# VHH binders against E3 ubiquitin-protein ligase MYLIP-A (mylipa): the designs that were tried, part 24

Target 1, 279 residues: E3 ubiquitin-protein ligase MYLIP-A (mylipa), of Danio rerio (Zebrafish) (Brachydanio rerio) (q6tem9r1to279)
Amino acid sequence: MLCHVTRPDAVVMEIEVDAKANGEDCLNKVCRKLGIIEVDYFGLQFSGSKGENLWLNLRNRISQQMDNLTPCRLRLRVKFFVEPHLILQEQTRHLFFMHVKEDLHRGHLRMCSEQAQELSALLAQAEFGDYNQNTAKYWYTELCGSEPNQTTINSIIAKHKALEGLSQASVEYQALQLVSSLEHYGVEWHWARDAEAQRLAIGVGPEGIAICRDDFSLVNRISYPIIQIATQSGKSVYLTVTKESSDSVVLLFKLISNRAASGLYRAITETHAFYRCDT
Key: E = the ipSAE of ESMFold2; O = the ipSAE of OpenDDE; V2 = 0.75 times the mean of E and O plus 0.25 times the DockQ between their complexes.

## First folded at step 7 (VHH)

Design n2 (from p06 with L34M V60A; framework vhh_lunsekimig_d3; at its last look DockQ between E and O 0.93; V2 from the best seeds 0.00; counts 0 for: unsure alone 62.9 < 65)
Fold by OpenDDE, look of step 7:
Structure n2 (fold): chain B 279 residues (1-279), chain A 123 residues (1-123)
Amino acid sequence: as target 1 above (279 residues)
Amino acid sequence: EVQLVESGGGVVQPGGSLRLSCAASGFTFSDNYMYWYRQAAGIERELIASITSGGSTNYADSVKGRFTISRDNSENTMYLQMNSLRAEDTGLYYCTADIRTYTFDEGSEYDYWGQGTLVTVSS
């Protein structure tokens, strides 16, 4: 069976696996090819029939999870984000960095102007190397949402110049350090509807669950310690949460499909398990 | 409370037919995928049939063409029509729903199952 695995930088890898191979087999092959030993941080995603992003179950056969599409199209993603200093391999950090860049591009990470300037410089150093007025391109507008004035540009340039001589790996690490301090670092987003049929963005991350409106404005933040139970039933995910009054409340999330609901459920439970046991 | 109650099992001769029922309560039946499993003596439980909330069905190769899974959402009941029964179909038949629960304190997950109904195919 042939799998096309797309990296966060849009590079497609051709991976051949046995017809009965499970997700882990494929992921291992991918990581081996990339020289990554820290396989636990990564997963493979595919698109469901309704366009939902789904994680491949690594324990199950690939052919049983995906429609018999040849080639099988998968995406390599970071499944569990950790602090940069916990990452041991440069190759791993690089993948983290590529994924984060994608997140930044999607507007999932917000930052202040100063952070945007710093990150712009780091990204430029990573992509273009040392400052050159003819080649340097900055991400500031994309990061901050506004066009930089000349003062801001000059500031970014100064910051970029200050990075002279630094390797790609070094600046990627610094970029990850900065990004890891931002809100919603490592958060996986799921679209759902609440009991009133309002559209919500549910963010599952290392710190807990973020409930946002469709414009990503925060409605509620739920830390893992106050969550008692998670239940998936059909297209619905229920969270039982402890209130300050010691009473509990049940939150309902309705998703587009059973698979999507399972996806959210697994995201919550696996993330909790990962950070509970491994960090 | 989620409850699943299987019924309809019994003793039947080879070539005979049985109809199993699974009565469901405690959840929105119509929204859930439902499954039939069976467990023969000394053998692990196996999935034999599934039906989606939309009514799409899937079968194990061992029962294809002989068994039919169906559901009545108005009655919160799932059925398994078993025709052309064989000795190898003998076993305890279980129904389950696409429901899973995770407890954060223990970090444990569990599913819901009925008590099962016994099907015996013998001459």
Scores: ipSAE 0.679, ipTM 0.878, lowest interface PAE 0.4, mean pLDDT 93
Fold by ESMFold2, look of step 7:
Structure n2 (fold): chain B 279 residues (1-279), chain A 123 residues (1-123)
Amino acid sequence: as target 1 above (279 residues)
Amino acid sequence: EVQLVESGGGVVQPGGSLRLSCAASGFTFSDNYMYWYRQAAGIERELIASITSGGSTNYADSVKGRFTISRDNSENTMYLQMNSLRAEDTGLYYCTADIRTYTFDEGSEYDYWGQGTLVTVSS
């Protein structure tokens, strides 16, 4: 069967796999073609019929998970983020950078004005090379949510000029180092509703679970050590959490579909398993 | 407590019919996908039929056209109508649901199964 695999930089790869191939078979072929040894950080996503972003289960047959197989449409994405210095290959760092760049464009990472100025310069150098006259405002407005004043514009221009001669790989690494220090680096977001039907954004990351309002403001944070049990049943995910008093409380998250609920459940359990093993 | 109880197994002649039941409790049955698996001696457990919360069905090639999965949400029960039974249909039949639990201190996952109901197709 033919898979169209879209990279984080929007380049589409055509990958042919056996009709009985599991997800891992396809991911391994993608990584081989890209020269990536560090396969464990990556996964393949597809879209559900209700617009869900779903991870392909790597241990199961692709044909049993996908609604459309002619061709299978998949996205190569970073599934497990680590600190940039732990990444061995430049190609792996580039894919991390492209994934993070897309997340920045969507506004999922918050930063102060000084960080936004520095990152704007790094992004401009990575995208356009050495300073020319035309890019200072583009990323800053996206990163901070407000238009920069002339002093801020001049600061970004000065920072970009200071990057003269640095390679794309070098500035991508510096950008990743900066972004890795930000709140919600490596966090995967899921839409859900609580027991009172209030819309929530559930962030699953290396340290635990962030429960946020639909504007991503934090309501509650749950670290993995205080979670006893996660259960997925139908469209629901339940977390049994130990309170300060050693009593337990059960949190309910209702998702749009059974697949979405499975997705949140897998995000929580697989992220916990990955970082528990890696730390 | 999640419980799944299979029933309706027995001994039948080739070409015969049986209807299996899976009684469910401890979860919201109407919201869940339900599955039938079978396990013959020396073979790994095989998914043979599934039914979504909305009633959409899927079948393994080995049973397609002979078996029919259905559900009654008012009785929290799933069924498997097995027609034109063959010797190779002999085995333990299990039901399960899209329910799974992960324990954080062990880092392990489990799902929920009944004890199974034995179907024997003998010439």
Scores: ipSAE 0.655, ipTM 0.816, lowest interface PAE 0.5, mean pLDDT 88
ESMFold2 (binder alone), look of step 7: mean pLDDT 77; pTM 0.756

Design n3 (from p06 with Y33A L34M Y35G; framework vhh_lunsekimig_d3; at its last look DockQ between E and O 0.95; V2 from the best seeds 0.75)
Fold by OpenDDE, look of step 7:
Structure n3 (fold): chain B 279 residues (1-279), chain A 123 residues (1-123)
Amino acid sequence: as target 1 above (279 residues)
Amino acid sequence: EVQLVESGGGVVQPGGSLRLSCAASGFTFSDNAMGWYRQAAGIERELIASITSGGSTNYVDSVKGRFTISRDNSENTMYLQMNSLRAEDTGLYYCTADIRTYTFDEGSEYDYWGQGTLVTVSS
C-alpha cells in the first residue's frame, strides 16, 4: 500500500507499507526517513468524509480507517507539543517549528507587537539567513494583523541584524521558545456546536480545554484538574466539570460526525494522559 | 445511567433459530452504533455483529448469512436474529454501545456492556 505523507512544509513523502500495516508502522517509517527517534510527539492525520481532520489510530490498520484509498493521503503533524527544551533532536525541533509556522499562518497564536517583531526577525533569519536588504521578508503583518510602520520595520531589521551568524537550528529554537510562551501553544482545535446549537471552537491543549466562539473569542477555559469525566456518544462529547460550588456541570459538544466526536474525545483524553505522565 | 439489557437466549437444537434483544437506556440510542459480542467457554469475547446509527451492518465471517443485526430506534432496542445455529455458536452474548467514558482522576477508560444472555446450541 502506498501512502503519501505530507510534511508541515508541504513536502510529500512516499511511504510504502504492508496492506495490513497499522498507523504506527507508517509513522515509524516516516520518522525513520526523517531521522526522528522521538516518535511519540507525532501523529498522522487524514481527512474524513465530511472534511474533518482526523488522527489516524496508530494501533489499527490503515486500510480499515481510510476507506481503502490509494494512495493513502496522510499528514505528518505534531500531536503533543512540549516545551522546546524537552525536545532532544534537532530534527524533531525542526518539525515542531514547521508546524508552528502553519499555526502562525492560520492565526491561531496571538502575540503583542514586540513579540511579533522579535518573531519576525527570527523567522527571517531561519528562512533567509543573515540580514540582506534584498532578501529580507518579514511576517509582522501576519503575526500582528497590522502593517508595520517604518519604526517597526526598523526595529525588526535591527533585531534581525542582531541574529547575524546564528544557525537555522538556533533561531528555530529561539522561535519555539517565544511561541511556546504564547497562549494556545500546542492547542488542537475542533469545531462543535453547543446545546443551543451555537458554533464553537474547542481547543485541546497541554493546559486544558479552551471553549471559544467561532471568531475564537474565549468563552471558557477548563483546566484538566476540574474535569471529572469525558464521554463520547455518537456525535456528542460530554464533559463533566467541577464547579466552584462543588457541584458539577455537564458540557455538551456536538460535532459533525461520530468520527469527529471520537476525535475530540481522544484528543482530550490522550492529551490529558500524555501530559499527566510528563514524558 | 447507561443500561443495556440482553434477552432471548436459551437452548436450541442445531439448525434452530433464536432472536436476541437488547434494551437500551440512559443515552440517545438512535445516535449510537451498537453491536453484539459473544464469549464461548475458554475463548475471548469477540465482536460478531455491529450496526451503525445509520443502519449499516457488519458481520464476522462465521455468522455471515446466518445472523442479522437490526435496530428499532423507536423502541431503543437492538436485535440479533440467529438462524441455522451451530454448536460453535454456543456462548454468552453481550450487547454493547459505542459509548466511551474517561475518568480523569484515574486516567482510565471504560465501555458499556450488558449482563449477557446465554445461547446454548445442543442436540
Scores: ipSAE 0.752, ipTM 0.887, lowest interface PAE 0.3, mean pLDDT 94
Fold by ESMFold2, look of step 7:
Structure n3 (fold): chain B 279 residues (1-279), chain A 123 residues (1-123)
Amino acid sequence: as target 1 above (279 residues)
Amino acid sequence: EVQLVESGGGVVQPGGSLRLSCAASGFTFSDNAMGWYRQAAGIERELIASITSGGSTNYVDSVKGRFTISRDNSENTMYLQMNSLRAEDTGLYYCTADIRTYTFDEGSEYDYWGQGTLVTVSS
């Protein structure tokens, strides 16, 4: 079976696996070709028939999970984000950086203008090297807007010049250090509806779950210690949480499909398990 | 509380028929896929039939054409019609639902199973 695996930098890898291969067989081949030993941070995603963004279950056969196998279209993504200093391999850190860079256009990471200017300079140094007046435009619309004022542009240029001589690997590490300090770093987003059919963005991250409106404004933040139980049934995910009164409440999230609901349930439980056992 | 209760097992002759039932409660039956597992003495459980919430069915080769899974959403009940029974069909038959629960303080997951109903095919 032929898999087209798209890397976070949009480069497509062609991976041949046995017709009966498990998801982990494909992921291991991808990581081996990339020189990645730290496989546990990564997973493979695919699109469901209703546009769902789904993780391939690594323990199960690929052919039992995918709607189309000719070719099998997958995306290599970071599944579990950790603090940058915990990443051992430069190549792993590079993939984390590429993932974060690609996700900037989604606008989920919130930062102040100073942080946005600093990150823009780091991205420019990583992509183009030392500042040069003849370099293509290098500020990013997702960070600073499409028409930043001259004061902002001058600040970015000054920050870029201050990075002179730093290697791509060094500035990618600094970018990850900055991004790791931001709200919603490492958060995986899922669309759902509450019991009143209102659309919610559910963020699953290292410290817990963010419940947001469709514009990503925060409604509630639930840390893992206050969650008692998660249950998936049909298109629904239920969370039993402890309120401030010490009573419990059941939160309902209804998703577009059974696979989407399973995806949210797995994101919550696997993220909790990963960070409970790993630093 | 989720409960799955199997019934309809018993002793039959080879070539005979039985109909198993699984009564479900504690969840929205019509929203969930259901299935039957079979366990013979000393071996691992095997999934033999499943049915989606919309009624699509799937069977393992060893029971295709002999067994029929069905559901009645108004009665919250799943059935397994077993025809042309063979000695190798002897075993404990379990009902399952596609419902999963994770307990955060223990960090562990469990699925829901019935207690099983015994089918013995013996001459």
Scores: ipSAE 0.604, ipTM 0.824, lowest interface PAE 0.6, mean pLDDT 88
ESMFold2 (binder alone), look of step 7: mean pLDDT 78; pTM 0.769

Design n4 (from g06 with E98D; framework vhh_7sr4_2; at its last look DockQ between E and O 0.70; V2 from the best seeds 0.00; counts 0 for: pae O 3.7 > 2, unsure alone 63.7 < 65)
Fold by OpenDDE, look of step 7:
Structure n4 (fold): chain B 279 residues (1-279), chain A 123 residues (1-123)
Amino acid sequence: as target 1 above (279 residues)
Amino acid sequence: EVKLVESGGGLVQPGGSLRLSCAASGFTFSDNYMGWYRQTPGKQRDLVADITSGGSTKYGDSVKGRFTISRDNTKNTVYLQMNSLKPEDTAVYYCTADIRTYTFPSGTEYDYWGQGTQVTVSS
């Protein structure tokens, strides 16, 4: 069976696996080709029938999960974000960096102007190398949502110049350090509707669950310790949480499909297990 | 409380037919996946067939063309019609619902299963 695995940088890898291969087999092959030993940080995603983004179950056969498509189309993604200093391999960090760039592009990570300037310089150094007035391009507007004035541009340039001589690996590391300090670093987002049919962005991350509106404005933050029970039934995920009054409340999230609901449920459980439990 | 109760199992000769039923309660039946799995002693439980809330079906390779899964939402029941039975179909058949529970803080997922019904195919 042929799998096309797309990397975060849009490069497509052709991976041949057995017809009965499970997700882990494919991921291992991908990581092997990339020289990545730290396989545990990564996963493979695919698109459901309704366009939902789903994680491949690594324990199950690929053919049973993806409607027998050949080639199967998968995406290599970071599944569990960790602090950059915990990453051992440059190859791993590079993949983290590529994924983070996508997150930045999607507007999932917010930052202040100063951080945006610094990150702009780092990204430029990573992409273009040492400062050159003819080639340097900066992501500032994309990062902060506003056009830089001349003073800001000059500041970015100065920061970029200060990075002269630094390798791509070095600046990627620094970029990851900066990004890892931002809110919603490592958060996986799921689209849902609440009981009133309002659209929500549900973020599952190392610190807990973020409930946001469709513009990613925070509605509620739920830490793992206050979660009593999570259940998935059909297209719905129910989250029972402890209130300040010691009572409990059940939060309902309706997703586009059973698989999506399962995905959210699994995200909560796996993320909790990864970050909060001894593994 | 979620309950799944299987029935219809028994002894049948090769080439024969059986119809399994699973009566479900304790959850919104119409919104959930239902499935049949089978297990022999010492072996892994394998998918026989499942059916989505919308009626889409999936079958294990070994039973395709012989078994049919269906559901009646008015009766909260899922069925497994088994035709052209073979000795290798001998197993305990379990009904399952796509209901999972996470209990903090363990992070462990739990599925709901019936008690199982024995199907024996023998001459």
Scores: ipSAE 0.026, ipTM 0.321, lowest interface PAE 3.7, mean pLDDT 90
Fold by ESMFold2, look of step 7:
Structure n4 (fold): chain B 279 residues (1-279), chain A 123 residues (1-123)
Amino acid sequence: as target 1 above (279 residues)
Amino acid sequence: EVKLVESGGGLVQPGGSLRLSCAASGFTFSDNYMGWYRQTPGKQRDLVADITSGGSTKYGDSVKGRFTISRDNTKNTVYLQMNSLKPEDTAVYYCTADIRTYTFPSGTEYDYWGQGTQVTVSS
């Protein structure tokens, strides 16, 4: 079986696996080819028939999970984000950086002007190297949502010049440190509807679950300690949470498919398990 | 409370037929995938048949062409029609739904099964 595995930087890898291969077999081959020993941070994603973004289950056969196997189209993505200092390999940090860069392009990580100035300089150093008036291009507007005035532009240039001589790996690390401090770092988003059919964006992250409107404005935040149980049933995910009165409330999330519901359930339970055992 | 209750098991001669039923309650039946598994002594549970919420079916290799899974969403019931039964089909048959639960903070996960119904095929 031929798998086309797209890296976070859009480079496509061709990976041959046995017809009976499970997801782990493919992921291990991808990571080996990239020189990555820190496999546990990564997973493979595919698109469902209704456009859902799904994680390939690593313990199950690929052929039992995919709608189309000619070719099997997968995306290598970071599944579990950790603080950058916990990452051992530069290549692993590079893939984290590439994933984060894609997420910044999508606009889910908003930051203040000072952070946007600092990150703009780091991204420019990583892409173009030392400051050069003719090549420098900054992502400021993309990062904070407003155009920079001249004072801001001058500040970014000064920050870029201050990075002179730093390697791509060094500035990628500093960029990751900055992004790791942002509110939604490591958050995985899922579309759902509540019991009244209102559209929600459900963010699953290291500390818990963010319930947002479809414009990503926060409605509620649920930390893992207040969750008693999570249940997936058909297209629904239920969370039983402890209220301030010590009573329980059951929250309902309806998703577009059984696989999407399983995806949200797995995101919640696997993220809880991963970060609970993190050292 | 999720509840799955199997019925229709029993003793049957080789070549005979049985129809198993699984009555479901405590969840939105029409949205769930439903399934039948079987377990022989000393072995893990094996897939016999699955049916999606939309009616698409999947069968284990050893039962293809002999067994038929179906569902009646108005009765919240899934069926397994077993024809041309063989002694190797002797097992406890379990009904299950696409439903699972994870308990915080322990991380204990469990899924939901009926009590099981014995099917015995012998002369």
Scores: ipSAE 0.675, ipTM 0.826, lowest interface PAE 0.5, mean pLDDT 89
ESMFold2 (binder alone), look of step 7: mean pLDDT 78; pTM 0.778

Design n5 (from p06 with T96A A97V; framework vhh_lunsekimig_d3; at its last look DockQ between E and O 0.92; V2 from the best seeds 0.00; counts 0 for: unsure alone 63.6 < 65)
Fold by ESMFold2, look of step 7:
Structure n5 (fold): chain B 279 residues (1-279), chain A 123 residues (1-123)
Amino acid sequence: as target 1 above (279 residues)
Amino acid sequence: EVQLVESGGGVVQPGGSLRLSCAASGFTFSDNYLYWYRQAAGIERELIASITSGGSTNYVDSVKGRFTISRDNSENTMYLQMNSLRAEDTGLYYCAVDIRTYTFDEGSEYDYWGQGTLVTVSS
């Protein structure tokens, strides 16, 4: 079976696996070709028939999880984010950086103008190298939502010049350190509706679960210690949560499909399990 | 509490028929996908048929054309009509539902099964 595995930088890898291979077999081959030994941070995603973004279950056969296998189209993604200093391999940090860079374009990570100026310089150094007025291009508006004035542009240029001589690996690490301080670093987003059909963005991350409006503004934050039970039933995910008063409440999230609901349920339970073992 | 109770198993000759039932309670039956599994002696439990909330069905090759899964949402009951039974169909038949639960304090996951109903195909 031929798998087309798209890396976070959009480069496509062709991976051949046995027809009865499980997801882990494919992921291990991908990581081996990339020189990654820190496999546990990564997973493979695919698209469902309703446009769902789904994680391949690593312990199950690929052929039993996907409808279209000619070719089997997968995306290599970081599944579990950690603080950058815990990452051992430079290649692993590079993939984290590429994943983060892709997701910055989508506007999920909130930052102020000063952070946007710093990150803009780091991104430019990583992509273009030392400052050169003919090639330097800056990601500022996409990072903070405002066009830069000339003072801001001059500040970014000064910060870029200050990075002269730093390697791509060094500035990618600094960029990850900056991004890791942002709200919603390492958060996986799922679209859902509440019991009153209001659209929500549900963020699953290392700290817990963020319930946001469709513009990603925070409504509520639920840390893992106050969650008692998660149940997936059909297209629904239920969370039983302990209130500050010690009573329990049940939150309902309804998703577009059974597979999407399973995806949110798995994101919550697997993220909890992963970071529970890290502590 | 989610409950699934199978019935209708028994002893039948090769070529015979049986109709299995799965009575369900403790959840909104019409909203869920339902499954039949079977377990032959010494073998892992295998999925053999499924039915979606909308009534779409799927079967493994070994039973396709011989077994029919169906549901009656007004009676909260799923069925498996088994025709042209063979000796290799002998085993415990379980119903299951697309509900699963994770307990955060234990880090444990569980799903919901019936107790099983025995089907024996012998001459």
Scores: ipSAE 0.640, ipTM 0.809, lowest interface PAE 0.5, mean pLDDT 89
Fold by OpenDDE, look of step 7:
Structure n5 (fold): chain B 279 residues (1-279), chain A 123 residues (1-123)
Amino acid sequence: as target 1 above (279 residues)
Amino acid sequence: EVQLVESGGGVVQPGGSLRLSCAASGFTFSDNYLYWYRQAAGIERELIASITSGGSTNYVDSVKGRFTISRDNSENTMYLQMNSLRAEDTGLYYCAVDIRTYTFDEGSEYDYWGQGTLVTVSS
């Protein structure tokens, strides 16, 4: 079977796998083509029937997970974000960087003005190389949410000039270092509704779970140590959380589909397992 | 607590019929996918039928046209109507629900199954 695997930079890879191939087979082939040995950080996503983003189960056959779409359309994504210094391969870091750029573009990562300036310079160096007044373009507005004044622009330029001679790999690493310090680094977002049918954004990341409103304003942050139990039932995910009073509370998240609920459940459990064992 | 209790198993001649029931409790029955599994002696447990919360059904090829899975949400009961039974249908039949629980302290996951009901097809 033929799979079209889209990279974070929108490049589509054609991957041919056996009709009975599982997700791991496809991912391995993708990573092999990219020269990536650190396969554990990555996964493949596809779109569900309701438009939900779903992770491919790597242990199961691809044909059993996806509707008979020819070609099979998948997306290569970082599944488990780690600190940049833990990444061994430049190729791996590059994929992390590309994914992070998407996250930045989507506004999932917030930063202060100073950080935005620094990151703008790094992104420019990565994309355009050394400073040139004719080619330099900066992401400051996208990162900070406001148009930079001349002083800010001058600051970014100065920072960009200071990066003269640095390679793409080097500046991508520095960019990842900066981004990894930001809130919601490595967080995967899921849309759900609470018990009162309010729409929520549920963020699953290395530090725990973020519960946000639809505008991504934080409602609650739940660290893994205080979570006792996660349960998926139908379209619902339940989290039993320990309170300061030693009592427990059950949080309900209702998702658009059973598959979506399974997705959130797996995100929570796999993320917990990954970081518990590997970090 | 999630509970699933199978019933309706027994001995039947080839070509005969049986109706299995699975009584469920401890969860919102109407919201969950339900499954019938069977396990013949010396053989791995196999999925034979499923029904979604919306009532969509799926069958393994060996039982298609002979078995019918259904659910009564008002009674929290799932059924398996088995017609034209064959010797190869002999085995323990289990009902299952698509509920999963993960404990963070142990990092372990649990699934929920019934105790099973025995179906014997013999002349």
Scores: ipSAE 0.674, ipTM 0.878, lowest interface PAE 0.3, mean pLDDT 93
ESMFold2 (binder alone), look of step 7: mean pLDDT 77; pTM 0.758

